# Ledger of designs, part 1: VHH binders against Jacalin-related lectin 10 (JAL10)

Every score and structure here is a prediction.

Target 1, 292 residues: Jacalin-related lectin 10 (JAL10), of Arabidopsis thaliana (Mouse-ear cress) (q8gwi7)
Amino acid sequence: QKLDAIGGKGGKQWDDGADHDNVAKVYIRGGLEGIQYIKFDYVKDGKTIDASIHGVSGSGFTQTFEIDYQNSEYIVSVDGYYDKSGTMQALEFKTNLKTSEVIGYPKGTTKFSLGGVNGKMVIGFHGSAGKVLNSIGAYLTTAPPTKSQLVGGLTGGEPWDDGSNYDGVKKISVTYISTLIRSINVDYEKDGQVVTRYHGMKNGDTEEFVIDYPNEYLISVEGTYNILPDDNVLVIRSLIFKTSKGRISPTYGFVSGTKFVLESQGNAIVGFYGRDGGAFDAIGVYFSPIPS
Structure headers, positions and changes below count from the first letter of each chain, unless a header shows other numbers; antibody chains are not in Kabat numbers.
F, E and O stand for the ipSAE by ESMFold2-Fast, ESMFold2 and OpenDDE, each averaged over both directions (binder to target, target to binder). V2 = 0.75 x the mean of E and O + 0.25 x the DockQ between their complexes.
Where letters were taken out, [cut] stands.
Atom coordinates printed by the task and the answers are left out, and those that the model quotes come from them; centres of patches stay.

## First folded at step 4 (VHH; from f5 with S103H)

Design p11
Fold by OpenDDE, look of step 7:
Structure p11 (fold): chain B 292 residues (1-292), chain A 120 residues (1-120)
Amino acid sequence: as target 1 above (292 residues)
Amino acid sequence: QVQLVETGGGLVQPGGSLRLSCAASGFTFDDYAMGWARQVPGKGLEWVSYIYSGGSTEYQDSVKGRFTISRDNAKSTVYLQMNSLKPEDTAVYYCARGEYLWHGYYMDVWGQGTQVTVSS
């Protein structure tokens, strides 16, 4: 998705393109007349790529804004200020994790906001520049999945993680016994193919909850976790699944202890992670925006 | 032969009480956990309560504070005291023997069940 450039009409057009995975670093040179240049380091295939300077380097100061792309930080939006002459005077970058300082001088200028679309991240910029930065636009893509908190026994058993590189969940097979959850098997959709991931022990009764992907999405995992009285181990005791169509699975397991809900408004569950040690110790999920 | 026999079911008014008993035979009662489950026709099995061999007890949330599970090892009997009964407690109640395996209990022996009906 290309967002139109905002700002003045001056300068020469520049376009870094959208063929990036993220933005790693922003360089801004400011001077008495406004922002002299902007430069971005992009991320592609896990490596940083230097882009060209957009503008000119003169007397002034350089300020940088670093995005921790390795820890799933990404730019969500850019706020800016430009004056009547069409010169960018200040910029402020917002990521999913933090907000930069206002870089430049915003007084006496027109304010704008670029981006801020739910479920989207900035992966490139375009605009115009001459002796100063005149305008700035952005390219958006779907934001990466977000990881929920892990609930249940956080230290017991062995960790597992299916990751978030799936398009959706097609089926969940829950294995459980009278007192606890044993395991879950998840059929994921990935690029038109089904990928099944297996976790936990297979001893017990197994029931399937089928989801009509892509017409239906898994959106919620609920349940309870509680200590097993004799073993003194905190584990997931029950599970319930909910879909975007309002379907609710049966209650699997034994409803006991602390209730939890893993859900994110507007997002679907696209992956699971957790811990197991005979019992299903802990569970977490990855959320991704539901396609429009 | 291993056997479980439930008794004590019946018709009771809302707010009333019943006490279920499950007499066990054919195995060393003290070594096993015992549990109660209930089932409404056309519905799935719902576990209600457990009492482990060591005496620890568990209850599902819907019956906490109302039901009490206990056991008399001398009599090889497990009990379910049900107080403050509600219409939603209506079901066939089953007694089961639980065998411990990997932190959980596998119920491998079942009684024939006893009907509990809570109705005005």
Scores: ipSAE 0.698, ipTM 0.900, lowest interface PAE 0.7, mean pLDDT 94
Fold by ESMFold2, look of step 7:
Structure p11 (fold): chain B 292 residues (1-292), chain A 120 residues (1-120)
Amino acid sequence: as target 1 above (292 residues)
Amino acid sequence: QVQLVETGGGLVQPGGSLRLSCAASGFTFDDYAMGWARQVPGKGLEWVSYIYSGGSTEYQDSVKGRFTISRDNAKSTVYLQMNSLKPEDTAVYYCARGEYLWHGYYMDVWGQGTQVTVSS
């Protein structure tokens, strides 16, 4: 998705394109005359790509803003400030993790916001510049799902990972006995089809927790993990699920030991991963922004 | 005929105590684990405590230090001593017999339950 450039008229059009995975770094040279140039380093296939300088150098200092793309940071929005002469006077970048300082001098200007679309990130920029930066626009893409920490027994059993390439969760079936969780069976939706993934042993009592996807989303997995007294094995002992409609499942299993909560504000759970052996050792999730 | 019969429920004020009993018959009591579960209003069935045939115990964290499970194998009876009761302990309490299955216990026989109500 290409957002039109906003700002003043003038300058020569420039376009870094949208063929990037992320933005790594922003370079801005500004002074009392306004922002003189902007430059972006992009990420493509794990490599940093240096794009062209847009504008010209003059008196002033180059300020930079680094995006920690290796730790899932990305730009969500940009606030811009341009004056009546058509000069971009200041910019402020917001990521999913932090906000830059205001770069430049915004006094006496018109403010605008670029981006800020739920579930989207900026992967490219375009605009116009001559002796100063005049306007800026952006390219958006869907932000990737975020992987939670893994909780439970981190060394027992064998790892499994459903991935995050699902639209949502339609049903979770939990098999448990009086003292622990045995398995989960997850029905995902992908492109209008149900995809089922199963993890664990089938011996025990099975209960279904149905989510009315897409009118309702799975948003939280809570539970406990502890060492079993007979087996000295650290495993998931209980699970509770919560939905976007405020529904809470029964507690499955036996509440014992260390509590965990896998939840991220504004996000739905779209995938599971974990560890499984003779018991249900560990669980983790993938989060993706809830559609508006 | 395998049977579990709970007694000892009732109405108590917050901070009070109750002792639940579960009389078992029709099986070799000593060979089985025993447990207590409860049906809390607005929640599903949840486990409270279990006791192994040899006397080892485990408790849900929310009741640990307040509840004590014990068994008398000579009388084929399991007990739940419930101290420092809170309104959130209000539930129907069920006794259950457990068979060991793969790192855990499967509860295969249940009592009819006894009501515990904690309110002023």
Scores: ipSAE 0.042, ipTM 0.489, lowest interface PAE 6.1, mean pLDDT 87

## First folded at step 8 (VHH; from u1 with D31K)

Design x5
Fold by ESMFold2, look of step 9:
Structure x5 (fold): chain B 292 residues (1-292), chain A 120 residues (1-120)
Amino acid sequence: as target 1 above (292 residues)
Amino acid sequence: QVQLVETGGGLVQPGGSLRLSCAASGFTFDKYAMGWARQVPGKGLEWVSYIYSGGSTEYQDSVKGRFTISRDNAKSTVYLQMNSLKPEDTAVYYCARGEKSWYGYRMDVWGQGTQVTVSS
């Protein structure tokens, strides 16, 4: 999807295109009369692509903003600030993980926002520039899922990974005994079908937490992990689930040790990964933006 | 036969204290973990505290610093000292015996419970 350029009408058109997987780095040169140029390094097939400078070099300071594309960071939106002469005076970049400083001098300008479409990321830019940057537009694509940190016993058990190629979570069944989580069973939706993945041991009491997907999304997994004193095993001890409708599951297991919270603003959980063996050692999730 | 008998429940004002006792019989007490759970009105059963056969203890976060579990192996008795009681602590409190298995404990014997009510 191509978003029209916003800003002043001056300068000559430029277009970096949409044939990129991500943006790696932004270079911005400011000066006494506004943003003098902008340059983007893009990512394609794991390699950085050096794009052209848009604008001209002059006196001023070149500032950069790096996107940690190898750790699933991507640009979500750009705020721009242009003046009555048609000159871009400042820019601010927002990613799924952080916001840049405002680069340039936004006072006395018209502000606009480019992008910010839930579930989308920026993979290319276009605009107009002459002796200064005049306008900027963007190309959007569907953002990929991101992987949470793994919590719990990071060396015990064997790793497992459901991946993130699911539309959402429909049900989680937790099997536990009085002191320990034994397993989870996750019902995912994929292309209108239920796909079930089971991790751990089946002995214990089983409770279900049903999510009304796609009208409701799983958004948070939290709980605790600790070493069992007599077993010397670091494991997940308790779990709690939360949904987009504000529903909170019962606490499964025994609250003990270090708290964890796996959640990301604006995202649903669409996959699980973790470690298990004789115990349920560790858990992590995949986040995907909640559709608008 | 294996038996657990709780005593010490009652009515207490917020901020008050109670001491629960659980007398055990019919088994080798010092070989088992012991625990307390509670049935809060309108909620399911939740664990409160454990004391393992080796003497280590664990507490639910909401009671940590207020409740103390202890055991007297010579008397085959486990205790729960409950201080700074809150209305949220109102529940039926159950004593349970745990046998060590694979990873963790299976609570296989339960008492009949004792009512704790925290009310003005």
Scores: ipSAE 0.013, ipTM 0.422, lowest interface PAE 8.4, mean pLDDT 87
Fold by OpenDDE, look of step 9:
Structure x5 (fold): chain B 292 residues (1-292), chain A 120 residues (1-120)
Amino acid sequence: as target 1 above (292 residues)
Amino acid sequence: QVQLVETGGGLVQPGGSLRLSCAASGFTFDKYAMGWARQVPGKGLEWVSYIYSGGSTEYQDSVKGRFTISRDNAKSTVYLQMNSLKPEDTAVYYCARGEKSWYGYRMDVWGQGTQVTVSS
């Protein structure tokens, strides 16, 4: 997705393109006359790409904004000010984790916001520049899911991972007995098709929790984990699911031990991972922004 | 014949105490876990407490500190001492036998239940 450049119409067009996986670093040289140049380091295939400066290097000061792309940080939006002459005066970058300082001098007459689309991240920029930065636009792509912590028995059983390459969760089937969770089966939506993944032992009572995707999203997994008596293994003992519509599943299993909540505000659960080995040992999830 | 018979239920005021008993017969008692569940009419079954064959105990959070499960293997009986009873504890209480099934216990035998009513 290409967002049109915002700002003045002066300068020459520049375009870094959209063939990147992320932005690693932003360089901005500012002065009293405006932003002199902007430069980006991009990420492609795990490597940083050094792009050219857009503008000119004058007598101003250079500030940098680093994005921790290795830890799933990405730019979500850029705010800025430009003056009547069409010169960028200040920029502020927002990532999914933090906000930069206002870089430059916010003395422009026009304030703008670039990006801020739910579920999207910035992977490239374009715009115009001459002696100063005149305009800035962006390329967006789907933001990658983030991985939660794994909770429960972290060493028992065998690991499994459904990944995050799903659009949403449509149904969770929980198999449980009175003392613990046996298994979960998850129906995922992927490109209009249902993909079911099975994890754990099937011996027990099975109940289904249906989510009305795409009108409703799974947003939270809660539960407890505790050492199973006599077996001396740490396993998931109970589970509860919550949706974006405020629906709460029944409590599956037995509420015992340490409570956990896997939830990320503004995000939906789009995948599961965990461990199982006769019991359901551990659980984790992948979060993805809920589409607007 | 495998059988569980609950006794000890009744009417009690809030803050009061009851002691439920479950007499088991027809199986080797000490080889099984025992548990107590409760159910309010029209609502789902809620497990209250377990005592495993090894003697370990577990409690639902809402009853922790108030309820105590114990067993007398010589008498093939499991008990539920309920103190500081609350109106929300009102339910039919069931005793159940837990058979070891891989990891965990499957409750496979139930008593007839005993009514516990906590009311002013």
Scores: ipSAE 0.711, ipTM 0.906, lowest interface PAE 0.7, mean pLDDT 95

## First folded at step 9 (VHH; from x3 with D31K)

Design y5
Fold by ESMFold2, look of step 10:
Structure y5 (fold): chain B 292 residues (1-292), chain A 120 residues (1-120)
Amino acid sequence: as target 1 above (292 residues)
Amino acid sequence: QGQLVESGGGLVQPGGSLRLSCADAGFTFDKYAMAWYRQAPGKERELVAYIYSGGSTEYADFVKGRFTISRDNAKSTLYLQMNSLKPEDTAMYYCARGEKSWYGYRMDVWGQGTRVTVSA
């Protein structure tokens, strides 16, 4: 969970700890000789926690970087730039949604990356600082599940949502007819038990795609959506599933129209949501990091 | 056993053409979707081309641009014009009729098939 500090060897050790849910805001003050200080606002139980300034608050300009933690933004990695004297000269923060500007002057420095571990987020920092920031390290935890975009017919049918509170997917049963998907039936695992959720109509041909959970994970849902001729509705027309072992399901339904891929590197699919009615209108997924 | 009867299969060279027909004197086609399927030895039956009751057509990616599905509702006859044939098109070809089923159509009547062989 704890990444060692990287940078110069000088300064005094500091440690904000790991007892946080997220980072809310980063404050960086630069000066003529490098990054003078860094400060983080953390989140714990819905409340912002102000940490100490690390470094000195002398002359210079403070820049800030906001993390929209209430909308599932979190820090994934930090790029740092330190010089031969052991001074941190620049920092760049990356979240799951955006990248900060490079704050400071990276020219003539050694670059490093802190974090960037697939499926992990930063919840705390530590390092060393004196008159300048010398080094920085981080605490990582597993990132929360992320909701994919919804694809297909976005106005037809009624919404449904299985949520993301499952350990994994054990089986998907797809009911389809020659030109469209009718339903899915998903067997999830939760605390050693199978939980089944069914969405759509029963009339059609049903095929099963079994996943050898926990030795194998569902990682991708692909397919197509298009207007269904004669019925004039925008619906899911085909589905295909892929697993962490490189297995690919048959194509269910009929390939027609706009292609979609719901996949996230390093993540498994742990939940589904969508829309259905007289047809299977739309599909989306929840991603959760695959354990290392 | 369906009442649809396919014809027009045979042996052709690569690059050749065939025209398949499918007929049944016992019903009109105008209320139904119609389709051609094929099955190569050891493979699952697969949709080739589909014509909806309203006249719209859809084709499998592997045959699009080479095959044309059409129908003559007055004669209760379905056609598949196959051009630029490849050895991979070798299969038994089946005609199917689909009845309206909520959204879309379910295939409920099948022919016995006509064989197409593409070899040098």
Scores: ipSAE 0.444, ipTM 0.788, lowest interface PAE 2.2, mean pLDDT 89
Fold by OpenDDE, look of step 10:
Structure y5 (fold): chain B 292 residues (1-292), chain A 120 residues (1-120)
Amino acid sequence: as target 1 above (292 residues)
Amino acid sequence: QGQLVESGGGLVQPGGSLRLSCADAGFTFDKYAMAWYRQAPGKERELVAYIYSGGSTEYADFVKGRFTISRDNAKSTLYLQMNSLKPEDTAMYYCARGEKSWYGYRMDVWGQGTRVTVSA
């Protein structure tokens, strides 16, 4: 998706294209007269690509903004300020994780926002520039799923990972006993088919939590983890699930120890990973934007 | 296998104390975990406290140091000392026993319960 350039008229057109996987770094040189140039390092196939400077290098200051693309950080939007002459005066970059400083002098200028589309990330830029940066546009693509932190027993048992290549979660079957979670079985939706993944031990009581996909999404996993006294192992002790429709599952297991919440605003859970070793040791999830 | 028999329930004022007992005749406690559960009217049964086979104890968050679970192996009896009782503690209290299953315990034997009422 191409977003039109915003800013003033003037300068030569530049276009870095959309054939990138991410943006790694932003370079901005500013002066008293406005943004002198902008430059991007892009990511393609796991490698950084150095792009050309758009504008001119004059007397001023250079500020950089680094995106941790290796940890699933990406630009979601750019705020800017341009004056009546059509000169870009200031820029601010927002990622899914952080916001840059306002680079430049925004006071007394026209403000705009580029991007901010739910479920999208910026993978390229275009615009116009001469002696200064005149306008800026962007290319968007679907944002990839993001991986949550792993919570619980981080070193015990064996790791497992369902991945994030699913469209949604349709059903979770939780097996539990009086003191802990034994296992989870997850029914995923993938291309109109149901894929079931099994993790943990099946001994115990099993209850099902059904999600009305695609009308409803799993959005939150909460629970507790604590050491089992007799075995001295750290495991998941309880689980609670929440959906986009505000439904909350029963509490499975025993509420004991440290509380955790795995959720991401605007995102659905589309996959699970974790560790098991006779008990459910640890749990993590993959988040993907909910389609609007 | 003997049935668990609870006793000690009754009516008590807020701030009062009760001691519940659970008789489990004929069983050695070293192989089993014992637990107290409670169920208030219209609510689900919830765990109050565990005593593991190794002697370690674990309590629900709402207990907040008010209750103490213990056992007397010689008498094959489980106890729940309840202090600083509140109206919200009103419930049927059940004793349960379970064997260790890999990690953790699953309760498979239950008593008939003893009623605790906390009211002014």
Scores: ipSAE 0.391, ipTM 0.777, lowest interface PAE 1.4, mean pLDDT 92

## First folded at step 11 (VHH; from y5 with Y50F)

Design k5
Fold by ESMFold2, look of step 13:
Structure k5 (fold): chain B 292 residues (1-292), chain A 120 residues (1-120)
Amino acid sequence: as target 1 above (292 residues)
Amino acid sequence: QGQLVESGGGLVQPGGSLRLSCADAGFTFDKYAMAWYRQAPGKERELVAFIYSGGSTEYADFVKGRFTISRDNAKSTLYLQMNSLKPEDTAMYYCARGEKSWYGYRMDVWGQGTRVTVSA
């Protein structure tokens, strides 16, 4: 999907195309005269591709904004600020993980937003530029699910990964004993069918948290991890789940140690990964945009 | 063998103290993890305090700084010193013994409980 360029009419058209997997880095030189040039490093087949400078290059300082594409970061939107003369005066980039500084001088300008389409990411840019950047447009594609950080004991147990190719979570069963989590059992929905995945040991107290998918989405996993005395291992000690309807599960397990929260605004949890062995060592999730 | 018997419960005013005891007739008291649980009417049983076989202790957040778990292996007795009692501490208190279960302890022997009532 190509979004038309927004901004002023001036300058000459440029087009980096859409044949990229992601954006790796943004280079912007701005000042009181406006954004003087912009350049994007793209990702294609795991390699960084240097695109052309758009605008003028010269002596001066260039601001950069890096996208951690190897850890599932991508641009979701760009805010732009242009003036009546057709000059782009400031830009601000937003990813699924962070927001850049406002680069340039936005006061006294018209603000616009480029992108921000639910479930989409930017993979290319186009626009117009001469002595300054005049307008900017974007190419969007469907964003892949993103992987959270892994929390808990990062070296114990064996890794497992359910992947992210599920429509949503219908039920989570948690098995725990006195002071630790033993296992989770996740019922996913895929194409109208239930797919069940088991992780950990089943001996203990088991409780269920049912989610009314697709009318309700799992949006948060919270809990604690700590060293387990006598065993001297770092493991998940407690879990809490939250849904899009504001429902909160009971606390499963025993609250001890460092708190964690795995959630991402506007996203549902569609998959789990982690580590387990004799204990439930670590947990992570996959996020995907909630349907609007 | 292995029967847990709690005592020391009763009626107390807010801010008061009680000391719960739990006797275990088992031969090797010190090789087990021991714990105090509680259950208020209409609520789930919850872990209050835990003492590991190695002597480390852990406490639920709602009792930290107020309760102390300890044991006397020579007497095969577990204790819970309960200070600064609040009405929300009103519950049946259970002693539990746990055997090692790969990692952690499975609590498999339970007492019949002793009632603690803290007046509203």
Scores: ipSAE 0.521, ipTM 0.817, lowest interface PAE 1.9, mean pLDDT 89
Fold by OpenDDE, look of step 13:
Structure k5 (fold): chain B 292 residues (1-292), chain A 120 residues (1-120)
Amino acid sequence: as target 1 above (292 residues)
Amino acid sequence: QGQLVESGGGLVQPGGSLRLSCADAGFTFDKYAMAWYRQAPGKERELVAFIYSGGSTEYADFVKGRFTISRDNAKSTLYLQMNSLKPEDTAMYYCARGEKSWYGYRMDVWGQGTRVTVSA
């Protein structure tokens, strides 16, 4: 997806293209007359690629903004200011994890936001530049799934990870016994096929929560975790699921201990990971943007 | 083995107290967990209080210190002391026993229940 350049009409067109996997670093040289140049290091196939500067280097200062692309950080949007002449004065980059400082001098009279599309990440830029940066546009792609925190017993049992390579969740089967969760079975959809993953022990009462994928998405996992008294192990005690249609599952298990919520606005749960042994120790999820 | 027999239910006013008993004659509880469940009209059965084989206790959030589960092994009797009863506590109360499995208890023996009605 190409987003049109925002800013002035001056300068010559530049285009770094969209054939990148991420942006690794942003270089901005700012001066009193505006942003003098912008430069990006891109990521392609796990390697950084240096791009050319767009603009000119003059008297000013250079600031950099690093994106931890190795840890799934990516640019979500760019906010900026440009003046009446169409010169970029300041830029601010927002990633899924952090926000840069305002780079440059906020002398612009017009504020803009580039990007900010739900579920998208910036993988390239284009624009115009001459003696200063005049305009900036972006190329977007679907953001990769993000991994939630792991909640519950973080050291007990054995780790498992279904990954995020699924299109959605179609069904969750929860097995519980009295005061604890014993297992979850997840039916995923992948490329039109159902893939089932089993985690934990299947002894107990089992209940199913069906999600009407692709018309409905799993969006939230809630529950509680607490020390099992007799065994002195921290485990998941209860689970609740919520869907994009506002459906809420019954409470599975026994509500006890610390409450947790795994959800991400605008995203669906597309995978699970966790730990299990005799009991279900810990749970985490992968989030992916809900298709528009 | 034997069937659990609940008693002690009845009609009480809000704020009142009841003590439920569950008799399991001749049974030793040392290897078992015991629990009280309740089921209100139109609702699903829910766990109220749980006593592990080791003696530890847990309570549902709605209990909030109002109820106490205990057992007397010598008498083979489980108790639920219910104080500060509320209308929403109205339900059939069941006791259950379960043997410990690997990281869990499955309740496999149930009583017939005793009715608790809290009403002004």
Scores: ipSAE 0.655, ipTM 0.870, lowest interface PAE 0.8, mean pLDDT 93

